# VH-VL binders against q9h9l3, part 148

Target 1, 176 residues: q9h9l3
Amino acid sequence: PRKMVAIDCEMVGTGPKGHVSSLARCSIVNYNGDVLYDEYILPPCHIVDYRTRWSGIRKQHMVNATPFKIARGQILKILTGKIVVGHAIHNDFKALQYFHPKSLTRDTSHIPPLNRKADCPENATMSLKHLTKKLLNRDIQVGKSGHSSVEDAQATMELYKLVEVEWEEHLARNPP

## First folded at step 10 (VH-VL)

Design i10 (framework fv_fezakinumab)
Fold by ESMFold2-Fast, scan of step 10:
Structure i10 (fold): chain C 176 residues (1-176), chain A 123 residues (1-123), chain B 111 residues (1-111)
Amino acid sequence: as target 1 above (176 residues)
Amino acid sequence: QVQLVQSGAEVKKPGASVKVSCKASGYTFTSYYMHWVRQAPGQGLEWVGWINPYSGDTFYAQKFRGRVTMTRDTSISTAYMELSRLRSDDTAVYYCARSGTYYTDSGYRFDPWGRGTLVTVSS
Amino acid sequence: QAVLTQPPSVSGAPGQRVTISCTGSSSDIGLGYDVHWYQQLPGTAPKLLIYDNSNRPSGVPDRFSGSKSGTSASLAITGLQAEDEADYYCQSYDSSLEGWVFGGGTQLTVL
């Protein structure tokens, strides 16, 4: 009954010594992996650290980036009322300053059956890269020039689909 | 062990400002949101806003925007709420309360609560 | 006005069951946000009674229970006792307001 999307965000460092994570890119894909949203986002605060090795964000991406307030409104309209899948998704929600219902949130870094299929301890926090390689035989986040949030969102949805039936049944019997 | 200690009662004249403090102890101050909730005499609970002590980010209920400012001092684990241009209908007990940032941090429930600070606005 | 709707009062005799309703909308409880309940004794701060629809904190007796269905939630108190006289508030999160919302409160009288 509820539609499902997957999200991945890239953050840059703002605030003193770049310690605050601010949203700088967001990608959202539907159940089949089609892109619903993918924009560079201009933080309201001065960027101290682009964190380019991980984020893939460079100064040129900020030139035509969507202002945070506008991008946030667009993103929340897509997420509201849907089951949202992410990996360590609390970081994405924190960057969005957004509170999604717990019952509609799926975090692939905290799904015991998914870890079990990957031969990992059920309650360990495994990286998206590791789970994707182990379960989908696919390399993501390759190289040193940053990650693709589209690629990460697509991989996250595919990982969730491996355990969807089992996990949805578990959640119906054991509400979060 | 986990405790929120609020500043004492205040009496203010209309048009003045009031600043209430909430000192946290027994947990990592920067790991949880701090909320402010008020209650006028004989009335219900009204949410004012939150501050994220780690980032300093704030969000205020529409009714209070332009009059409320929330800040914190991480060196003494203390959150502050300042309300300006006080009116008689701002007379209320003001509570601080802790919540998790997301479901991983005790979820969105408010626990614990401070004992409240009575703010009386009168001429 | 409160965003969530509660009856202003309920009453019961010792040993009886009372139920307090909390009605929201499609932007809060109906969107899947959890409901929390707080008990407020006269002259005190609210105290968490039920969280995430049906869970009890340590120290809350099992005669207090919560449930949620559709756009509404309910608090049930069985084996009613004199010390249960208090105000009870439901709380959730509203997506359109982007904030926490409370019910108007229900005053419980034990007759």
Scores: ipSAE 0.746, ipTM 0.895, lowest interface PAE 1.2, mean pLDDT 92
Fold by OpenDDE, second read of step 10:
Structure i10 (fold): chain C 176 residues (1-176), chain A 123 residues (1-123), chain B 111 residues (1-111)
Amino acid sequence: as target 1 above (176 residues)
Amino acid sequence: QVQLVQSGAEVKKPGASVKVSCKASGYTFTSYYMHWVRQAPGQGLEWVGWINPYSGDTFYAQKFRGRVTMTRDTSISTAYMELSRLRSDDTAVYYCARSGTYYTDSGYRFDPWGRGTLVTVSS
Amino acid sequence: QAVLTQPPSVSGAPGQRVTISCTGSSSDIGLGYDVHWYQQLPGTAPKLLIYDNSNRPSGVPDRFSGSKSGTSASLAITGLQAEDEADYYCQSYDSSLEGWVFGGGTQLTVL
């Protein structure tokens, strides 16, 4: 069996009035929730909006942030060959300017059995916060300090583990 | 079906203004950016600017700043582009095109496009 | 004039493979921004052909493929057909201009 990792990224606003999302933090955890990677990342363009209340990113975090190109290389090295779990993970990959193979990707925002377990419509897109509360009885993304990508990545992995067996069997029968 | 329906062709004199409309249907108008792109006869595509229909925020290409105004009417899901102080080299087909935002899955690709509005500036 | 550089024209016979290059800079493609491609048939509006470097929208044949490397992108068309005769434009985002930019366009002629 392939190794599994979970990823969560935080983005800041760049471009016109900060409407373009750029990677500013990336966290990767293993199956047990151990942190494999957690770095602040310096976007290749000027930051217009730190989106602090959501991203948790502040200007001070960018002082020694890892340049995007370097960080991207480090992250890709970790992800290569792994099953990558995330929530609405297409946003993370978009920010990374990287697309992981679909067959090796697990998006907890698109797993019907997970929604069913949480008494949600199977085809609805539920937030990580909601699913974590319902299924793990844990509060994440609380307060005004913004999200913790490590916490979010860990929660994502825990959620997936709840339906891993069922979902992996489903994927084996129905490969993407 | 997602559609962008643009207003009809315009003929203007130099120095005048033109206002082109783009009516959106088949999707939530305020959830996507609206872009304007023009194409002079026999030439390539040129990005003019974009508007966030939700907030009304706009950003224009440097070339058009001071002459272009983008607005929207959310009640009728319509975007507008007004170009003032028209010159002969403003003669072009003007397209509206939809793109996503960081809130949507569609990203920043332009899809779909309106059929275009020909604006002719001549003496 | 165009920020992204494309060859003005390419040609091929039916069934052949053609490629259209799109060369950017360190402020657009070179920064890692995605490239999109559009097909414009004569007398029509542009149509999305490839998005996010290499993805095809529904309805686009697999004869069309996109790739990106460094500061450049490429559109490949295999099994060239008469209906492929059109103008093709690449698009990306330029951080220095804070706006979307297009290539100059490539006219594809099917011989």
Scores: ipSAE 0.027, ipTM 0.611, lowest interface PAE 6.4, mean pLDDT 91

Design i11 (framework fv_fezakinumab)
Fold by OpenDDE, second read of step 10:
Structure i11 (fold): chain C 176 residues (1-176), chain A 123 residues (1-123), chain B 111 residues (1-111)
Amino acid sequence: as target 1 above (176 residues)
Amino acid sequence: QVQLVQSGAEVKKPGASVKVSCKASGYTFTSYYMHWVRQAPGQGLEWVGWINPYSGDTFYAQKFRGRVTMTRDTSISTAYMELSRLRSDDTAVYYCARSGTYYDESGYRFDPWGRGTLVTVSS
Amino acid sequence: QAVLTQPPSVSGAPGQRVTISCTGSSSDIGLGYDVHWYQQLPGTAPKLLIYDNSNRPSGVPDRFSGSKSGTSASLAITGLQAEDEADYYCQSYDSSLEGWVFGGGTQLTVL
């Protein structure tokens, strides 16, 4: 079986009025929740909006941040060949300017059995915060200091583990 | 079905203003950016600007700043582009096109497009 | 005039493979911004053909494919068909201009 990792990224705003989303932090954890990667990342463009209340990113975090191109290389090296778990992971991949193979991608925002387990409509997109609370009885993304991508990645992995067997069987019967 | 229905062709004299409308349907109007792109006859595509229908915030290409005004009426899911001080080189088909925001997975690709509105500026 | 550079025209016979290049700079594609492609049939509005460098929207045949590397992107069309005759535009974002930019467009002729 392939190794599994979970990823979560934080983005800041660049471009016109900060409406362009640029990668500013990336966290990757293994199956056990151990941190494999957690770096602040310097976007190639000027940051207009740190989106701190959501991203948790502040100007001070960018002082020694890893340049995007370098960080991207490091991250891709970790992800290559692995099953990658994330929540609304398309956004993370887009921010990374990298798209992992669909067959090796697990998006917890699009797993009907997970929603069913949480007494949510199977075809609805539920937030990571909501699912984590319902299924893990844990509060994440609490406070006004912004999100922790490590915490979010860990929660994502734990959620997936709840439905891993069922979902992997489903995917085996219905390859993407 | 997602649709963008634009107003009809316009003929204007130099120095005049033109206001083109784009009515959206089949989706939540305020959840997507509305862009305007123009195409002069036989020429390529040129981005004019965008509006956030939710907030009303706009951002225009440098070339058009001071001359273009984008607005919206959320009650009827309609976006407007007004171009003033028209010149002959403003003659073009003007398109409205939808894109996502940084909140939406649809991203910044333009889909769908309106059918376009021909604006002719001639003496 | 266009920020992104495309060949003005390309041609191919039915069944052949053609490629359309889109060359940007260090302020657009080179910064890692995604490239999208649009097909414009004669007398019609542009239609999204490829998004996020290499993804196909529903309804777009797998004959169409996109790629990006460095400061450039490429659209490939295999099994060329008569209905593919159209103008093709690449699009990205330019940080220096603070706006979306298009290529000059490529007219594809099917011989």
Scores: ipSAE 0.029, ipTM 0.612, lowest interface PAE 5.8, mean pLDDT 91
Fold by ESMFold2-Fast, scan of step 10:
Structure i11 (fold): chain C 176 residues (1-176), chain A 123 residues (1-123), chain B 111 residues (1-111)
Amino acid sequence: as target 1 above (176 residues)
Amino acid sequence: QVQLVQSGAEVKKPGASVKVSCKASGYTFTSYYMHWVRQAPGQGLEWVGWINPYSGDTFYAQKFRGRVTMTRDTSISTAYMELSRLRSDDTAVYYCARSGTYYDESGYRFDPWGRGTLVTVSS
Amino acid sequence: QAVLTQPPSVSGAPGQRVTISCTGSSSDIGLGYDVHWYQQLPGTAPKLLIYDNSNRPSGVPDRFSGSKSGTSASLAITGLQAEDEADYYCQSYDSSLEGWVFGGGTQLTVL
């Protein structure tokens, strides 16, 4: 079996009107929830909108933040060859400009058994906050001062563990 | 319905630059990556690079770094590839092709493809 | 020069079966990246034939099938027809190059 990690990224707005999402923080945890990586990341483009209410990123976090190119190299070394768990993980991979194998990717926003356990429609895209509250009885992303990518990555791994045996068996029979 | 329409054939001298266009229709242009692939006469397919039309981010194969530039214009759903300092061995058909990045959509396969633009580099 | 290895040519008689191999490494197919296959008829653009190892797009007959094992993939064509004469290319993604890679292509002749 391959090792498994969970990832969550925070993005800030760059480009015209701040509409482009650029990586500003990345957290990676192992199967047990231990932090393997957690760094603030400096986008190569000027930050127009910190999106602080959601990202938790403030101007002070960019002081001595790891430049994007260097952070990306570090992150990819951790992710390569591992099963990577995330929630709406395509957004994280886009921000990283990274193409992870589909066979090694687990997106907790698109796992029908997980939605079923939460009494949600199997094909609906549910938020990480909702699934975590329903299935783990835990409140994450509380307040208006931004999210913790470490907290989100840890919750994502724990959610995946609830359906891991069933889902891995499904994927073995029905490869993506 | 989904299609990619490329600009017409070009003849260039060694040392010149060429800019090829690829106009997308029938889908949301910014939701998919656009790739460029070339094929020299009688030879195989060679990947050049990609552009993310949403962000404008690009990534080029090592062989082409410093000579290729990819851009896009979202107002007309068109991607461009410019290759500079042309050599005779750059003579090829240049294709644009679409891919996804999200595994529930198009994934990493290339579909559709443009019909290709022949670029001939000769003195 | 091609990153993925294919035989340069294969041949078969009408109605028979041929298999085209595609061999990669631990940084591409062996790392779990899917293999896609393209058919290129003379004078035309490549057309997606098989994607994600074994899936057929609408309009591709079930005579075409794909499989993947370890660091290799294969395309099988059964019931060969004259219209199958074409070049066939496999494709995957290589993590060390951070890019898409193609096989060198296989020319199929129907004898």
Scores: ipSAE 0.742, ipTM 0.889, lowest interface PAE 1.2, mean pLDDT 91

Design i12 (framework fv_fezakinumab)
Fold by ESMFold2-Fast, scan of step 10:
Structure i12 (fold): chain C 176 residues (1-176), chain A 123 residues (1-123), chain B 111 residues (1-111)
Amino acid sequence: as target 1 above (176 residues)
Amino acid sequence: QVQLVQSGAEVKKPGASVKVSCKASGYTFTSYYMHWVRQAPGQGLEWVGWINPYSGDTFYAQKFRGRVTMTRDTSISTAYMELSRLRSDDTAVYYCARSGTYYPDSGYRFDPWGRGTLVTVSS
Amino acid sequence: QAVLTQPPSVSGAPGQRVTISCTGSSSDIGLGYDVHWYQQLPGTAPKLLIYDNSNRPSGVPDRFSGSKSGTSASLAITGLQAEDEADYYCQSYDSSLEGWVFGGGTQLTVL
């Protein structure tokens, strides 16, 4: 079987208005939740908004951070050829400037059976925090010090495991 | 059409201050950083600093800290660079140049450039 | 002093190929920061020639190409023409200086 990983990225605001979400941390875990990659990443553009409440990124994390181009190469080497699980994963792929094949992508924000199990409308986009609380009875992204991308990636993998058999069967019958 | 129009040449005495302007047109002024780069006669390019026209935030190269001030006026899409306590070795063409706001699309590449303002410091 | 090292001059005959090197360190090009190239014709402002290592803006002939490896970058000009005679500058970002840095410039003479 094809290997599976889960990814979660933290972004900071760059550009004059802080308009763009630039990659500042990436965590990748394997099927069992073991960390394969977790690095702070230095954007090539000036950071105007650390978004610390959500990202957990502070100026000190940037001092020895891996430059974007180097980190991107490392990350893409881990992702290529694997099934990649994420939540609203298009945001992570945009920050990575990367296109991952749709057939190998699993987005827990767009899996109708997962919403069903959470007693949520199938077509709604539910937050990772909400689904994790409802289905795993676990609180993530708590407090004001920012999120842990490792914690988020681990929660995302656990959520996918709840519907893996059903969803893989669906995808085999309805290839993207 | 995107363009940057700079103020005319200045002649100053040592110890004076000079203020150079750069008027932007053809794009949203607050959506791009504005950089200042100088070039002494017959010499290479030297980065001075940048201003974020949206916030007014600035960042200066270490060599110019304490002597340079960058400002902007969003109502007329104009950036300014003021250099104080002028020395004869400040004689240079001063360029403004735009860099991207949408990471990673345009990064920090400088495009376009103004045509430059010659500042001559002589006694 | 320039942070990035370029040869001060390079020359070639019309129709030939020249390359201009740009050498940095582990705090700039070696860290993975992109390299941009600018062409400055006599009496004019610099003009963007190559961005993000190897991309050309619209209007720049495909005779100009860029590459990057390790701590260095190169600008290649093929099919040299008289109008290519200019100064060429590389640029990157340096993390230790926390700022944009330029090469010292290379004067291209078309013989």
Scores: ipSAE 0.006, ipTM 0.522, lowest interface PAE 11.1, mean pLDDT 87
Fold by OpenDDE, second read of step 10:
Structure i12 (fold): chain C 176 residues (1-176), chain A 123 residues (1-123), chain B 111 residues (1-111)
Amino acid sequence: as target 1 above (176 residues)
Amino acid sequence: QVQLVQSGAEVKKPGASVKVSCKASGYTFTSYYMHWVRQAPGQGLEWVGWINPYSGDTFYAQKFRGRVTMTRDTSISTAYMELSRLRSDDTAVYYCARSGTYYPDSGYRFDPWGRGTLVTVSS
Amino acid sequence: QAVLTQPPSVSGAPGQRVTISCTGSSSDIGLGYDVHWYQQLPGTAPKLLIYDNSNRPSGVPDRFSGSKSGTSASLAITGLQAEDEADYYCQSYDSSLEGWVFGGGTQLTVL
């Protein structure tokens, strides 16, 4: 079996009016929740909106941030060949401008058994915060300091582990 | 109707530069990557690189790094590929092609393709 | 030269079944990346024929089918017709190269 990692990224706003979502932090944890990667990342363009209340990113975090191209290389090296778990993970991959194999991707925002376990509609898109509270009885993304990508990645992995067996069997019978 | 309209054929001398354009219509230009693929006469397809029209970020095949520059003008939904220091072996039809940015979007399949732009490099 | 390996040519008579193989490696098809196929008629641009291993875009006849297993993929054409004479290319993504890769192309001749 392939190794499994969970990823969560924080984005800031760049470009006109800050509408471009640029990668500013990336956290990767292993199956046990150990941090494999956690870096602030410097976008190639000027940051217009730090989106701090959500991203947790502040100007001070960018002082020694890793340039995007370098960070991307480091992250890709970790992800390559792994089953990658994330929540609404298409946003993370999009921010990374990276293509991960569909067959090796697990998006906890699109796993019907997970929603069912949380007494949510199977085809609804539930937030990571909601699922974590319902299924793990844990509060994440609290306060005004913004999100912790490490915390979010760990929560995502724990959520997936709740339905891993069932979902992997489903995928084996129904390859994407 | 999604279309990619490319600029006309080019004839260049060795050492010169060529800039090919690809105008997109029928879809949101910034929501898809634009790829460039070339095909030498009687040869196969060769990926050159791609640009994210939304951010302007580019990624080039190793073979072309330092010699190719991809840009875009979002105001007119047009992508550009400039190849410098042209050599005879750069003679090829250059295609622009659209792909998605992630799954379950259109993924990285190339659809549609432009009709191609012939670039001839000769002394 | 091409990262993915295809036979240079295949041929068949009208009505027959032909298959075109596409062999990759552990860094592309074998890594789990999907395979796409393109048809290029003489003097025209490539056209998407099969995507995500086995899916047909609208307008592509069901006599075209694709499959993938391990490090290889295959394109099958049943009920071969004269208009199928073209070059066929497989495509995937290579993590080691951080880019898209094509097969060398297969010239299909209808006898």
Scores: ipSAE 0.688, ipTM 0.890, lowest interface PAE 0.9, mean pLDDT 94

Design i13 (framework fv_fezakinumab)
Fold by OpenDDE, second read of step 10:
Structure i13 (fold): chain C 176 residues (1-176), chain A 123 residues (1-123), chain B 111 residues (1-111)
Amino acid sequence: as target 1 above (176 residues)
Amino acid sequence: QVQLVQSGAEVKKPGASVKVSCKASGYTFTSYYMHWVRQAPGQGLEWVGWINPYSGDTFYAQKFRGRVTMTRDTSISTAYMELSRLRSDDTAVYYCARSGTYYGDSGYRFDPWGRGTLVTVSS
Amino acid sequence: QAVLTQPPSVSGAPGQRVTISCTGSSSDIGLGYDVHWYQQLPGTAPKLLIYDNSNRPSGVPDRFSGSKSGTSASLAITGLQAEDEADYYCQSYDSSLEGWVFGGGTQLTVL
């Protein structure tokens, strides 16, 4: 079987009025939750809104941040050839400007068996925070300091592991 | 209906620059990526690069980095490709083509294509 | 020069079945990226023929079909017609190049 990693990204606001989401942090963990990558990333455009309450990103984090192009290369090298797990992972890939094969992508926000296990509607989009609390009895994204992408990536991986067998079998029978 | 209308043919001398335009209609311009693909006479298709019209972010094939610049004007749903330091081997039909974004439903298939813009580079 | 490998030419008589192969590598098709096919009639722009390995856009006859296995893809045309004479290109994404890649193209001649 292919190696599996989980990814979570934090974005800041750039462009007009800060409406453009730009990658500012990326965390990648392996199947066991070990951190493979965790870097602050410098967007190519001026940051208008750090979105600190959610992103946890502050101006001081950008002082020695890795330039986007360099970080992107590093991240892609890690993701290549692997099954990538994430929550609402389309946002992460969008921020990375990277396309990962659908057949190698696992989005925990779109796994009906996971929602069912959490007593949620199968076709609903539930937050990572909610699923983590319901299924792992763990609180994440607590406080006003913003999210921890490492914590979120780890939670995402653990959630997926709960339904991995069932979902992988489903995908084998119904390839995307 | 979705359409991509490209600018007319260009004749340039070596060392010059050319800027080709691609006006999109029939869809939300900023919801799809715009690609540029060229085809030399009697040759195959070659991907040049892409632009995210929403953010303006671009990514170019290695071969063209340093010479190509992709831009867009969202107010008129138009994408531009500028190629500088033109050489004779840059002679080709240049196509713009739409694809979905990495987060979009349309995937990375190219549909539709513009009709192409012939760029001839000759001394 | 092309990253994906296609036969330069194929031919068939009207009504026959022809196949066009597209061979990639472990960094594109083999990595799991989907394959798309384009038809280019003489003097025209490419047109999407097959997407996501085996899907037909609206307006494409069912005599066109696509498949993918391992590092290769294939386009099959049954009931070959004169209007099928064109160049055909496969396309995928290469993670090592960080860009889309095309096959070299296959010229289909209807005899």
Scores: ipSAE 0.016, ipTM 0.612, lowest interface PAE 7.0, mean pLDDT 91
Fold by ESMFold2-Fast, scan of step 10:
Order: structure tokens, then sequence, then C-alpha cells
Structure i13 (fold): chain C 176 residues (1-176), chain A 123 residues (1-123), chain B 111 residues (1-111)
């Protein structure tokens, strides 16, 4: 009954030696994989490292990117009150400086039944790429041009749907 | 053992600034948010804001924006809260307290707390 | 003003049960944010008593329990003891304020 969305963010390096992860793109999809939001986002701090191999972000994407404060407001309006699915989603929430309720958060990197289906240790943190290949027989994050946050969000939602019934039942009996 | 040790009591005149410190030990300083909470004599707890020691990012409650500044020094695992343009109603015990950044990191609860720093604003 | 509503005081005799309520709104407890409870003995810093609605930290006796329903939460203390005299605060997160919010505090007197 609560609406469900999946999110994936791309971060660039800011701060000393580019060690701080700052939001540079966010994609949000609905339950069926339709795109609800997909924008490049301009960090308030100087970008030291675009991390292009992983982020897919280049200087050209920043020219007309939405300023962080504006983008954050738009994103939070979509997320508030919804079940939010992500992979290692704490990184996305940290980049957004956003505190989503634990009871409405689903992290596909920490769902034991999902690892079990992939023949992986239940307590291991498996990459999105690995789980998607094992369980959906689909290659994502291919090549050296960076990741597509839309592709990643869509894959994350599809992975969650594989264990949704089992996991929601578990959460109802064992509230987080 | 995880501990937060705060600086000693301060007495300030109206219009002055005060800077309170909170030294962390027993955990990785940059892995948790540090919060500041105040309590006027005989009154309840009031949240002031947080700092992310990893990035230096801060967020302040609306009431304190423009007067509070939070900083940290990672080399000595110490967080600071500076409150400017002090008024007599800023007289309070100021606490630092730790929270997780995500529910897997001790969640959003405040634990531990520093013992508090009494700031008295009087002429 | 406190954002979460608590009764200003409650009282009970040794061995009895008391319940302290904490009422929020649709932007905090009602939105699914967890409730935490703190005990503050006179002259001391607050101490975490209950977290994530109903969990106890190590060292907190099972006489203390928490619950949450809708926009409200409750702290129950059974087998009251004189050393339970303290102020009790509930806490949650409010999405509209984008910050942590506290109840006004409840002073417990053990008669």
Amino acid sequence: as target 1 above (176 residues)
Amino acid sequence: QVQLVQSGAEVKKPGASVKVSCKASGYTFTSYYMHWVRQAPGQGLEWVGWINPYSGDTFYAQKFRGRVTMTRDTSISTAYMELSRLRSDDTAVYYCARSGTYYGDSGYRFDPWGRGTLVTVSS
Amino acid sequence: QAVLTQPPSVSGAPGQRVTISCTGSSSDIGLGYDVHWYQQLPGTAPKLLIYDNSNRPSGVPDRFSGSKSGTSASLAITGLQAEDEADYYCQSYDSSLEGWVFGGGTQLTVL
C-alpha cells in the first residue's frame, strides 16, 4: 500500500584530495522501472575528482546542472513517505544529507535472502553488478564510460522484487 | 570505551561569543555525526544541529541559523560549537552527543553524551 | 515549545507501573521515524534508555520498555524504585524541520 521507488546516485570527489563524496547525479524510478527523476546536480564545493570511470560524470554535465539545494528539495519531495529501495543506500542518503525512516528503507546490499539466491554468504556485501548478473542474467555498469544511475536504479528495483514477498513478511514479523 | 569530554564552564557578557569543545575517544571520530543539544536551567532538551566530522558538513536548527557555527579538528578528534551574539536566554548547559549516519552505525539515537558545558550569559 | 508532547509529570509508589506518553505528528513519529527515550538524573547528562521504539541498551533493566503506535509512543516502567526518580525525554526526527526533536520531558516522582 505504500508507494515504492528505487534510487541511485552518482558522486564526485570534493574536499581535500577529493576524498569527500558529493552528489552529482540522482535517478529515481517507480515500481515498474519508469523514470520519475533524473538530473545532473551541481555540488556547492569545487569538484576535485570527477571519478568518471564509475560516476559517468564529466565537466560538460555540470554546465547546466541543478544546484544541490534545489535538486535536494525536489528529490526529498519524491522520497518522503515512500518505501525507498537502493543498493548500499546509506551512501546515497549521506550524499543527500537525508534521514529516511529505517522502517521505509530497503537496502539490497543487506538482504540475506537475496544473497542466498545468488549463492553468496548471507552476511557479505555483494556489488549491484554481481547480484544483477547472477540473478537477472544482465550485465550493467559495462565499459569505461561510467555507470548509468537510471540503469542501476532499475536493476535495484528488479532485484528487490525477487525477494519482496519474503522480505516484507520477514519485516512485518521482525520490525527493523 | 567510547567517551565525549567537554570543555569547562564559561561566563560571558551579552553580545559576546562562546566556543565549546567536545573531544571524542574510543571510536573512529569521522564515522559518526556529532550533535549539539542545549538545556536551559529547569527546562527541556533543545537540538541545535549536527556536524559530519568526515566532510565538515553542518546542519543547524532554524532557530540558531546565523548565530551558530560548528567545526571539527580530525587530528585531535574534537568538535566545536561556537554561538555568537549571546543573549541572557542562551544561558544553558550545552551537550555534545554522538549519532550514527545510518541505522547500521548505531542508528539515529544519541549515545554517548558529553557531561555538558554550562554557559552563563549575564551582565 | 517542545515538538513532541509529554505529560509534565507522573507519579507512582514503589513496585507500581507508570506509563509516559509521547505524542508526535504525521511529519515525525507518524511518518515512521523511530522513537528513543532518555533518562536524566538530577545534575547529570541524559542517558539512552530505549532506542528504536523498544530496544534496550546493555545495562538497562527489563523493567523499562517502549512501544509505538501511529503518531505516539510510550515508555513503561514496572516495579518502580526510588532510583527511577528522574526526567524522561522522548526523541524522534521530524521531516518538516529536518532535525531531531524532543518531548518537553516528564518528571517522575516515586512516592
Scores: ipSAE 0.720, ipTM 0.885, lowest interface PAE 1.3, mean pLDDT 91

